# VHH binders against F-box protein At4g00755, part 9

Target 1, 377 residues: F-box protein At4g00755, of Arabidopsis thaliana (Mouse-ear cress) (q8lg03)
Amino acid sequence: MDFVNNLDTDTSLSILSCLDDPSDIVRASAVSRSWRQFVVKYSLSKNLCLKLFHQLSNVDHIIETSNDRNGESSEAGSSSLMDTRLLEKEHRAFALLARGCMSSPIESCIADAIRASSTDNYPVESILNTLEKRDRIGRTPSYWSSTGQHKTTVPESLLYKLIGDLCLITEVSIHPFQAYFQRGHPIYSSHYVRFRLGHEKDNSPHYNNSQDKKGEPGKSSIESNYVWTYTSQEFSMAQENRLQSFQLPEPVLCIGGYLLVEFLGRVQTQEMDGQYYICVSHVKVEGRSLAKSFRVENVDDNGKFGLKVLSYNDPKKMEEMDAEAGQDMDAEAGQSQLRNLEQLLNLLHRHPLDVVDYVWPDESDDEYAESEDEAEP
Key: E = the ipSAE of ESMFold2; O = the ipSAE of ESMFold2 at other seeds; V2 = 0.75 times the mean of E and O plus 0.25 times the DockQ between their complexes.

## First folded at step 1 (VHH)

Design u6 (framework vhh_7uia_1)
Fold by ESMFold2-Fast, scan of step 1:
Structure u6 (fold): chain B 377 residues (1-377), chain A 124 residues (1-124)
Amino acid sequence: as target 1 above (377 residues)
Amino acid sequence: QLQLVETGGGLVKPGGSLRLSCVVSGFTFRNYGMAWVRQAPGKELEWVSSIYSGGGSTYYEDSVKGRFTISTDNAKNTLYLQMSSLKPEDTAVYYCARGYTITYSGVTYYMDVWGQGTQVTVSS
């Protein structure tokens, strides 16, 4: 049908703006040159994305890889060619982005554990232990522990890198740790949990540099290095030894790929020292990662960023092709196996080195002996 | 600046008694759990006893229950281990430790600061 040629612009725009499926907008653009020019000229794919996720108004520019060929062979016109090419680039990118947000499979979205606000007995009780769905490996407990505090109001936090720079997050799940090896089997949890999504500050240390300190409490504040663009409600934590799932009221688009889990209101003291601890055995994040199609570049302090397109291949079709081929290993299962081996090796080597031996092996004995003689009454 | 200084070790006859002392400096003793850990020649580290300095809650390895008593003097930042009815099997280097994780299995998972140790020899 040629109604775009037979109706006024406002009427045609009203009709085509009723398309809610990005695939329908792409199909409309394939009907005729006039339909394609209309879809491109009036930015229908971009407008659908902005309708669904207003934060996409922060796309400053679009970067395409030079090796991608989308099969377009026609020019719209010589006098407006550059404007038309920009609009066509926007159409391609936002159409893919909308499909990704609406149709990509829901999967586990944590790529890496970055740091905790504090860690007791580092590295044995580090945030790295929260990446796997377990509270023990054989007879050895597996959990993250904060340091002790006398005040109930001191918050703790866990920082994660998500799979890709652009993720639609639907659910976060937390498993508190029950100390099955202590008297009374206490559960070291918090009254509330809150989630933040965001990105690194423009002039902060790069993610690659922080990987060398993976799981280590940072010397710089989390607040000083990250910008939080989304903050959830405070969810109530049940004081129970189970995985507790917190569904976000609406899916949240994370630009920059960082998640902060905040624990608020300490509830359990340790008998040995009377201090409050917060311990977690597992953290799981579910959502739609757009990592196969997009990267985010140069996120400024105003939230403006460059959207880099890696591939125009449909992520859902790529997943179907991978599943049907049966040739590739499940990357998530492979990553989980590698993390399990790393955690096991860390636990097996927990006794050989203490912090003092690591800092000052040979000279610490001489200085300690001298200090001991001086300190003794 | 963090330092644990143990004293009180020595040679004692079976059935005898010794009191080990550990003077703590560089941290707030009252705010930490403290432990005694021993190592006999040719054996692995063995947890002996732990105490919560503020509440006086005490924990013991089964082989030393009723024979050993752990205590603190918070004003002096000093941890004690009173050992009675000593056996040749108690012969070991005894270490004072902070940040010690104890389990019902008796397995030590971690400690972040410990002293140089003091030798206890039980022999006739």
Scores: ipSAE 0.000, ipTM 0.175, lowest interface PAE 14.8, mean pLDDT 73

Design u7 (framework vhh_7uia_1)
Fold by ESMFold2-Fast, scan of step 1:
Structure u7 (fold): chain B 377 residues (1-377), chain A 119 residues (1-119)
Amino acid sequence: as target 1 above (377 residues)
Amino acid sequence: QLQLVETGGGLVKPGGSLRLSCVVSGLTFSSYAMAWVRQAPGKELEWVSSISSSGSTIYYEDSVKGRFTISTDNAKNTLYLQMSSLKPEDTAVYYCTREWLPYDAFDIWGQGTQVTVSS
């Protein structure tokens, strides 16, 4: 009835600006061509997204890669402020983004483990062990351990790559490690845990969990390569052998796809050496990954980035299709299998000089009579 | 190469005493924490006692506290376990090891020394 009466622009804008669901804006645009043109002209989908997630004000440009729609970048004069094609592109992208943030299923969002601030007995007690929901593989314990420390105030951290460059994070879960093979079954945990979300500082990604240095201040070296745009409160850790879930007060939009878990305040000493250790058997992150629809191109020093649209298909429909077809080729199960193989190779093919202190010497070596200066080619 | 040689075990009556010795070669003895662990037939490895590299920090499993004494002689690269008031429950093969490792990665470097406590 309001559109039958030809309401003025200011009145129409006031009414439509009250819509708080991007889906309602999309439905409003379907009422008539004039309503659609109004929604596009006044960037209502973009403005609602900015109201929900202020970080989206840092979208510098939008790139569409769909061949059917138009895979072309902003070439050939599309930068004009009055270009209706640019406004239509923004409407499509922000409408999809809002739908993804509000309607995508909550899922596990860790893609890979990058590095730890320190690692004891590398690679056996590496961050890679935290990717799987277990504290043992058969009889072999599975956990990450920091190096030992005399001071309770030295923090430790674990760095993860999230699934995709754009994720809405709702919850982080940590399972401390209980040393069931030690006297008194101690739990090596921290008093507090804190989470940071951000992006890589430069375009040189490093996924090698090499632990080349003795357990030095990894937080400083990690921060030199990453920019943290969100820092959570300090959550209290219960000193219990269970998966502990920390729900963020509000869902946090991560632009760049990196998560840092910081452990603060050491609690438990090892009886053998009297030093404090922090050990974790599992880390899980839950949220809405937008990896199927979006990618983020280089984030600059001002936080501005390019938003690349990969697909306009409904993420919910894509998830349903993946659930039906993905049993044989589940990407997460495939990644888990590869990580298990990689961990096994690390145990079997460690460099001899790195493991002299941990592995029994092989007295049956048939090549003992041969003198060689180097163990490696 | 690391070599650990455990000696001093034997047959002893309840309430008796034994002194176990572990001669260490192939490492700088004073640079590592050392431990005694034991394994009774058909059971898992059990930690018994540990001593820090400096010798200043010493720990015992509760069931042996006050009965066993761990010590080192850095000049001889030797780790000792003085055992007194022995009980049948102390019957096990005793191994010395460096730093405690995860169970499946735990290196038992010698044949150990058998301690049997029976009448």
Scores: ipSAE 0.000, ipTM 0.141, lowest interface PAE 19.8, mean pLDDT 72

Design u8 (framework vhh_7uia_1)
Fold by ESMFold2-Fast, scan of step 1:
Structure u8 (fold): chain B 377 residues (1-377), chain A 122 residues (1-122)
Amino acid sequence: as target 1 above (377 residues)
Amino acid sequence: QLQLVETGGGLVKPGGSLRLSCVVSGFTFSEYPMAWVRQAPGKELEWVSSINTGGGSTYYEDSVKGRFTISTDNAKNTLYLQMSSLKPEDTAVYYCAKDSFYEVRYNWLDSWGQGTQVTVSS
């Protein structure tokens, strides 16, 4: 009584494949049982995700856990089940993933500072100082400093752990450090900055890659312990004492949860020793963290990984809404025929699905206190 | 442990002179560059002068060049700043420190004390 029942599979698939909003796919699955089976059978949610982020083709398998976010974790399904059960599992996981990537609020995505390529006067001038939006605490300056170099071409880098194993990164911001206590107030920065996103290396299923693991002979620990799957363009750094924001041309999905900031082309020498230094007072990363809903497991040498779903507070409600809306829609669909995308969209907009209790993965429970910077001498 | 003790500050009229002293203990004085840094009321920290204690090379902020002279007595582990032709703009608390990135390495409020106050007024 609808176009899915009256048109051939290729025509129906071409029409439904025009849906680029996860909520429209959910509404389509609520029109009738045949529409739901069609959406699941032809993997529309998965196909949407692959169109948005090709690296999601590297999902080798999906592991579902308990639908109770506060309860025990258990597998809701397994790969040993029937193909129909697997397709239903994929539909739930990729629908949630698509919504997370497209609709989750933008938030601060750095969880921790891991290491720098070099550090002058450790631990006073460590990477940890870049986590706070300040260049001083009282009379003590707060910044990271590289060691000195005579060559302008020696790069430096800062390594960060992101909130969760899946993060959609939109922007990285860097505040260069101005040495307000030195003659001429020099800014120790770089000509360019470049960003990489990636994951820890794993040399076997039983090998535990620790942050403290030493590098291979002749390689840095960063080169030996991490795989970089994305590398940005080189952005020009203005030689100014301000937070500078670098918008990525397209949002980048980070699988594995690591960010490397690289500083290229040294600018400023210190008068005392004639050496080039790079100093940074603050690093900020903005994006959509999927940490509350997903984990990444066992990234292999070919980039294949397991996608673990941690929380499904809305799948039961979505399925119940699909079933109830489908029953209501079956009665209404029996009175009409849908023949094109416009009719489909009009029908979906007339019968909206509200997922009132859907919890976004970027919900923060942390509180913070603001301090007056002007109170410091 | 490491101690730097500044003395010699005081009230002086414009055009006058003062000599600041810094007595160093807890490390081998001749192995490290030494510096003078100042902070005027309501202003940022400002580097004034540096000396390589082993080599005698000296460096000055442009506004004090020709008026201030930095020197050492390595036998006494003492750093000096001879200030002449003082201006009201030289009014500040003066601190001594171990090298060119020194104020980042040391919380001198906790480690070295309050410095020495220089006030230039008529």
Scores: ipSAE 0.000, ipTM 0.170, lowest interface PAE 17.6, mean pLDDT 71

Design u9 (framework vhh_7uia_1)
Fold by ESMFold2-Fast, scan of step 1:
Structure u9 (fold): chain B 377 residues (1-377), chain A 124 residues (1-124)
Amino acid sequence: as target 1 above (377 residues)
Amino acid sequence: QLQLVETGGGLVKPGGSLRLSCVVSGFTFSKYAMAWVRQAPGKELEWVSSISDSGGTTYYEDSVKGRFTISTDNAKNTLYLQMSSLKPEDTAVYYCARGSAEDLWKYLSQFDYWGQGTQVTVSS
């Protein structure tokens, strides 16, 4: 007998709503058919994802790519069947999204450099030089340089495209440039760095990108062409020739795939002209790119967008979980123990998402097995 | 007058092999890093592989390491991509691209000239 069948709906929902890990919701959906139906009916995976990543409240619709799964879902059915299919689709998409955000490997997430707020001696000292972990190529220095300024308060920025339209960003690293070829080996840096994540205006990915040569100073302000949905604190920069890593206080889900690095407060003048410069040799971004599984379509002026599922992260694992969830489990021992959250979490945490392993009641009744000691005619 | 022309694409079964060629004219590719970039249906451009101007250093995207080999023939001014153990996920239009500087290897904004592309379809 299933736990959900023994308690009223309000009590079951109260208990299951206390699950704060998307992985626990997925595990719960694998316990039995009744649990899976409950999880799907009450949108538990979606609701938890919205709690963890508020930006996901802007998902307007979900589009799935069909990969030879039996049964075309494009045909109109009854409204009840349509509602059930929508809830199942939401469960699959948000469960996959939660897994991607929580369990995907952390990797390098910069796809390309777009442009800088200014560039001295373009194209030699362009933002493109920051993509590689080096400060020189042979005998030639490799770095991005802003134009010179007399005021310390003029900010500079570097704009990057992230891998895919949906990325969970955890850390940004900046290597200031030390001019080893100048007297005193000055480090041209800033007092602070700040990070912004967002998307292009006009609901059209790359709408104006092909009109401007990438890496060139733009004809329009960066603020005019992009919508920034996240802005970090100002992190202090050490005035040292090393890669400096800045962890975001919480991982940030970037919808649209753009990162802006802002440099605030100029610190170093050049002897030759007495002007302040900001120079960077390397920028690295770490996070979980969801590019292999998801795409974002049609981000509108209100931030609403379409979530397209390109492929499931582990199709075999998802199929096995779906098949196991369809099996009737007699969890009579579990029923008496699953009466509060602590007992439920202890049960669920025994099973990793990589493999679902069930103990059948028949095996717990090992003492009822009979053996043949002697044959009787 | 500057041209990059890809050939060698086609239909192949999973586990099969194809060799792509890119013939360049109007410049000597031995002075430039060269790359292969692909675009799968419904996805953005993805860098696949790069080779230095000397031909001595090669770089590969993780999903193609051990399966794809990039090479150059300076006498023929031709860039090659030998693809083996092809998977359905390798289905894409493959583009030849020239790096704007020496030793540039995988960032799309660093390529200044592109070919027209050649279609590779991996299916039974």
Scores: ipSAE 0.000, ipTM 0.262, lowest interface PAE 14.3, mean pLDDT 75

Design z1 (framework vhh_8fcz_2; at its last look DockQ between E and O 0.61; V2 from the best seeds 0.00; counts 0 for: pae E 4.1 > 2, grease 32.5 > 24.2, SAP .783 > .668)
Fold by ESMFold2 at other seeds, look of step 7:
Structure z1 (fold): chain B 377 residues (1-377), chain A 119 residues (1-119)
Amino acid sequence: as target 1 above (377 residues)
Amino acid sequence: QVQLVESGGGLVQPGGSLRLSCAASGFTFSSYAMNWVRQPPGKGLEWVSGISWSGGSTTYADSVEGRFTIIRDNDKKMVYLQMTSLKTEDTAVYYCARYSDYWGLPHYEGQGTQVTVSS
């Protein structure tokens, strides 16, 4: 009877939709078989992830590396059976992603400095110096410098590769360089910074064509080779010799693993030539990496991609294995988990499962489930 | 289609006050930082003040710090420059501006508004 079932379904969806933390809906699916079936059937994990991270709408399929069921019979003969297998696969992938986005430790997410839009005295004053925390190593200054410009409106950019194909980015920090060896100890900051996150084009060449002609709009290797799916607002930089942190208005899931930092508006001239420069001693990017759990594959011209699951191991346990040498990045996430678990228990207390989860014989029989997993001709 | 229209300039005596306005259209105003630049007689363009996308951070050239205040209203798509304690050295054409980005979008300036400080 559709009326009775639809009212029960709508009420259950309304209750579960009050959960704000995707990891709590994953934990609810482990409470009973009835709740798990409900979460899977209505794609609650996937839909909550899509609500939180709209970039995931570009996932067009899930790829699993190993641990497949015996479900690669090419002639299953039922689209309804394929639908349930698809829902299960999506649930597993998005439940893992939700766990990782909420509980993976916060860490530095830059793997490599790729190139700058310009570099004075290349390669000595290159982007690679921005990975060093200090502004000098011994007697040698450590900073990236743009080339000089007579106009303040010529921007600059720094391109970085992140530690994984999926990173949840929360904060970018920039330390402008103060030329302690010049008269007046000038600071070569910019007026503003902006951040872009994205991916490399599938067939892009690796040749660098990053410089345009003066006064003409032109293509560069960065513009030709990358697609930016997120662009931040323009943040003000202070003209101060300190690490300046720019919290993104909301955490951003970077798919494809590239960050562009744009510097807008030149401030400071060099006395000797009267030209404006931008110089940066350090760039740091912080967030949660999902690199051990996921890869991005087959990004097409429309930005659609396959989400490859490398391991269903708990990402918190994997990071704890790496961090037993002494990092405590999970304290805030652990506190949030406790609060959300208590909210979930209160919700389950008000919506008992006595009717829906005790009379489901198909999914309480492990022997029946093994028969579906192992096909007999 | 991008338009920046300045107004509010005029003749004032030293020590006087003036408020410049800039109406913006044709772009997503709340995503961009906005600036005031000026061109004194016989000199090049000089940056005066800037304000972040949200209005949460403001910056000023040394020559105007403490005397000028930049304000934005994202709902009305307006930028203002409140000028006080004006000096003869503040005489210039004042422009509001949006800087170019890396992808080659040009910077935009309006036609400007004249401020003349003279006794």
Scores: ipSAE 0.336, ipTM 0.764, lowest interface PAE 4.0, mean pLDDT 76
Fold by ESMFold2, look of step 2:
Structure z1 (fold): chain B 377 residues (1-377), chain A 119 residues (1-119)
Amino acid sequence: as target 1 above (377 residues)
Amino acid sequence: QVQLVESGGGLVQPGGSLRLSCAASGFTFSSYAMNWVRQPPGKGLEWVSGISWSGGSTTYADSVEGRFTIIRDNDKKMVYLQMTSLKTEDTAVYYCARYSDYWGLPHYEGQGTQVTVSS
């Protein structure tokens, strides 16, 4: 006996509202036609998703790729019929979103490295190197380096593009670089890291005309071009040569697909100049990507956006189908090989093939001279 | 508006103990890592210890590892430095600090509290 058919509406709403997991209300809609009709009529799937992911309150409208009844647009029908069609569309979209957020596989979510706040020896020691797990390619070191600073309190940041407009981010991992070629093999970490997630602002000429110098610290171009809707707490980073994983306190829905990694507190000086540096060999971001199911359309100045549904296929089944289709090659390995080539081409731009000189690794002691800042309060 | 107020310093003998306190106000304390830094006489600032936003991870300078313990209480918005086995080299003004971030939030330190270790 279907309990929804035998109970009044307020009692049924009270019972269903006790469900703690959004996937439970999606499962309830699959049990019977009467349960589904109830879930759709009262927008239970949408409302639960909004409760769990407040960023979804900025969804202005739902866009479907299937244009069923495209020739049937002459004047809207009765208000009751239009309400039903709207509620059905919202249910389909938010049910898919709930499934994706709960059941899509955990995967690497970085698509591209965009900019660092500073870069020593650009482009050789650029942010692009952080996409590769190795700290070298042949004899060439692979890491990003900040410029040097005399004060420990000058921060740095790395900006990345994610693989999709809608990603549920769970974990960010950072591998500080140990300079195996310097005397004493120092580790150039920071005391803390912090993460921001958000979207690119509009690209009008006024907004994009900043005159920031390449390789110098500056937040104006990042503030001018990006809006950060999530900022994490400040996590401690160990001065250790290992991949260090930072689990977010709760999964975060990133709308618009950008990540900023901030490094706070310089630790290690370079022997030759006595300045503090931060160096990173790898950055990894893990989460559940909804890129195959959704796209974000036109985030406006108020933060409102259109949610475009690309496919209603089960996200788990779509991932399995892509894995089978890609079995003629390993896509992750192929992307890593392409990044290696890009790193080598960046080195080549700085050192043309006409003359090739090799530089011996620097030999550093475990000791170093510490700089003292005269102007520090 | 953002304030960090240190207390608990004083004169102690070598081998003695002290507990420093820092009261924080004017910001979302539980979102930030907190630090102790010190300034020995005639020298620059030296980082001493840090603690993550939750208190789940602590770090120490090599010179104080095993002797100092950093603790935070997010409900009371306090950070502490428990110092034991004090040495004359620990003599300094101790500051509670929050680092600047890339967004241009300022680096904050209090007025400090003097710790003097001498016979």
Scores: ipSAE 0.379, ipTM 0.793, lowest interface PAE 3.6, mean pLDDT 77
Fold by ESMFold2-Fast, scan of step 1:
Structure z1 (fold): chain B 377 residues (1-377), chain A 119 residues (1-119)
Amino acid sequence: as target 1 above (377 residues)
Amino acid sequence: QVQLVESGGGLVQPGGSLRLSCAASGFTFSSYAMNWVRQPPGKGLEWVSGISWSGGSTTYADSVEGRFTIIRDNDKKMVYLQMTSLKTEDTAVYYCARYSDYWGLPHYEGQGTQVTVSS
């Protein structure tokens, strides 16, 4: 019944190291005390995580939010006991991490839009417009626009904060903007798109403490505040008015929670000024957020970080709890409504009522005034 | 450290064919899109064709669509431009190009290979 005790260590280790599902390792550790001790002693959960995501070798220490309970003090003073407790702590954290990476639901992972490399007609054509799946609000276009350029080689970028500090990214989707209101309905896009994942530099201000406004001119380069630990392949953009999905060849674990979308090679000039623009109506990111279970602390410039465990509860159970708590409050609808209000305010600012002139008909006895199609100055 | 070395240019008559080659070194070739750009005599650089990192998608300038084919071999770290139905207007120095890793810096290109289409 206990095959670990009936096999040599090398054979047992070989068999267990072939397990690639975290639930199989958890089940193995539940079979008997000797199997659990074997899994813990040989760090199988940690080894699985490192095999899947090499950057997890940069975990400097593990922090558990629950205090030691029921006599788990270090009173014995034994170094071997301390080593065992560290191995058990690592086993718990990495087993949960592996499960999260393999079994957490795939969801939309953008928490916020941070900054664009440039923005034309700020704040109307800002990165914030890309958070919603739309290319217009009523009769007014909704998109992000770069500033114009004479050279095709000048790149543009969009910076996003992901849900949580630890997120497994599987897919990024981009909807280029087609200017349906311009002659020829041009699509302002790029030849290629590239994705970077990373974290804030240790000596730069946190995004929550940043005084930078999104797309505001005269600010320091986005590159100066972030360290990019992953760079994707360069994907071709089809010159088509549709949401285009770019599946990463393998899922990528983002440590730090930042995504940079880079647009390479300008393709479309505007007739009015002859300059190249890049415009995007929507950006969507799909992946597995581990925000409910983990937090990342103190990422240094060498990539070393502290892994903080917030909860050992099953992510699926956490999702059920969140669904019950949110039954009377739609947080996503609230966020969508707030973004819609911001765009509406931008529209009112772009077309202020105090500069709209209207003329009463000279022959009219009407008590009611009506406006015609000349609202744009 | 990024090096791109073009070859395969020459003199060809209108309607003829040429295959250009580009040998890449000094970077992870399979992670980058590759492009061909050209400079006609007395004109600026114009983009001709591009190929994604995997070779799964290709794009072409309207002037060469249907006549040129871009191909890559990631194992050999090579990109090729197969040119057919060549016209006198295709006369240019052809450069293999890769976008810069650093924002605001120019793209990387090689020394170029001369293509002359004349009767």
Scores: ipSAE 0.147, ipTM 0.651, lowest interface PAE 5.4, mean pLDDT 76
ESMFold2 (binder alone), look of step 2: mean pLDDT 83; pTM 0.850
ESMFold2 at other seeds, look of step 2: ipSAE 0.315; ipTM 0.753
ESMFold2, look of step 5: ipSAE 0.314; ipTM 0.749
ESMFold2 (binder alone), look of step 5: mean pLDDT 82; pTM 0.832
ESMFold2 at other seeds, look of step 5: ipSAE 0.325; ipTM 0.758
ESMFold2, look of step 7: ipSAE 0.333; ipTM 0.765
ESMFold2 (binder alone), look of step 7: mean pLDDT 83; pTM 0.849

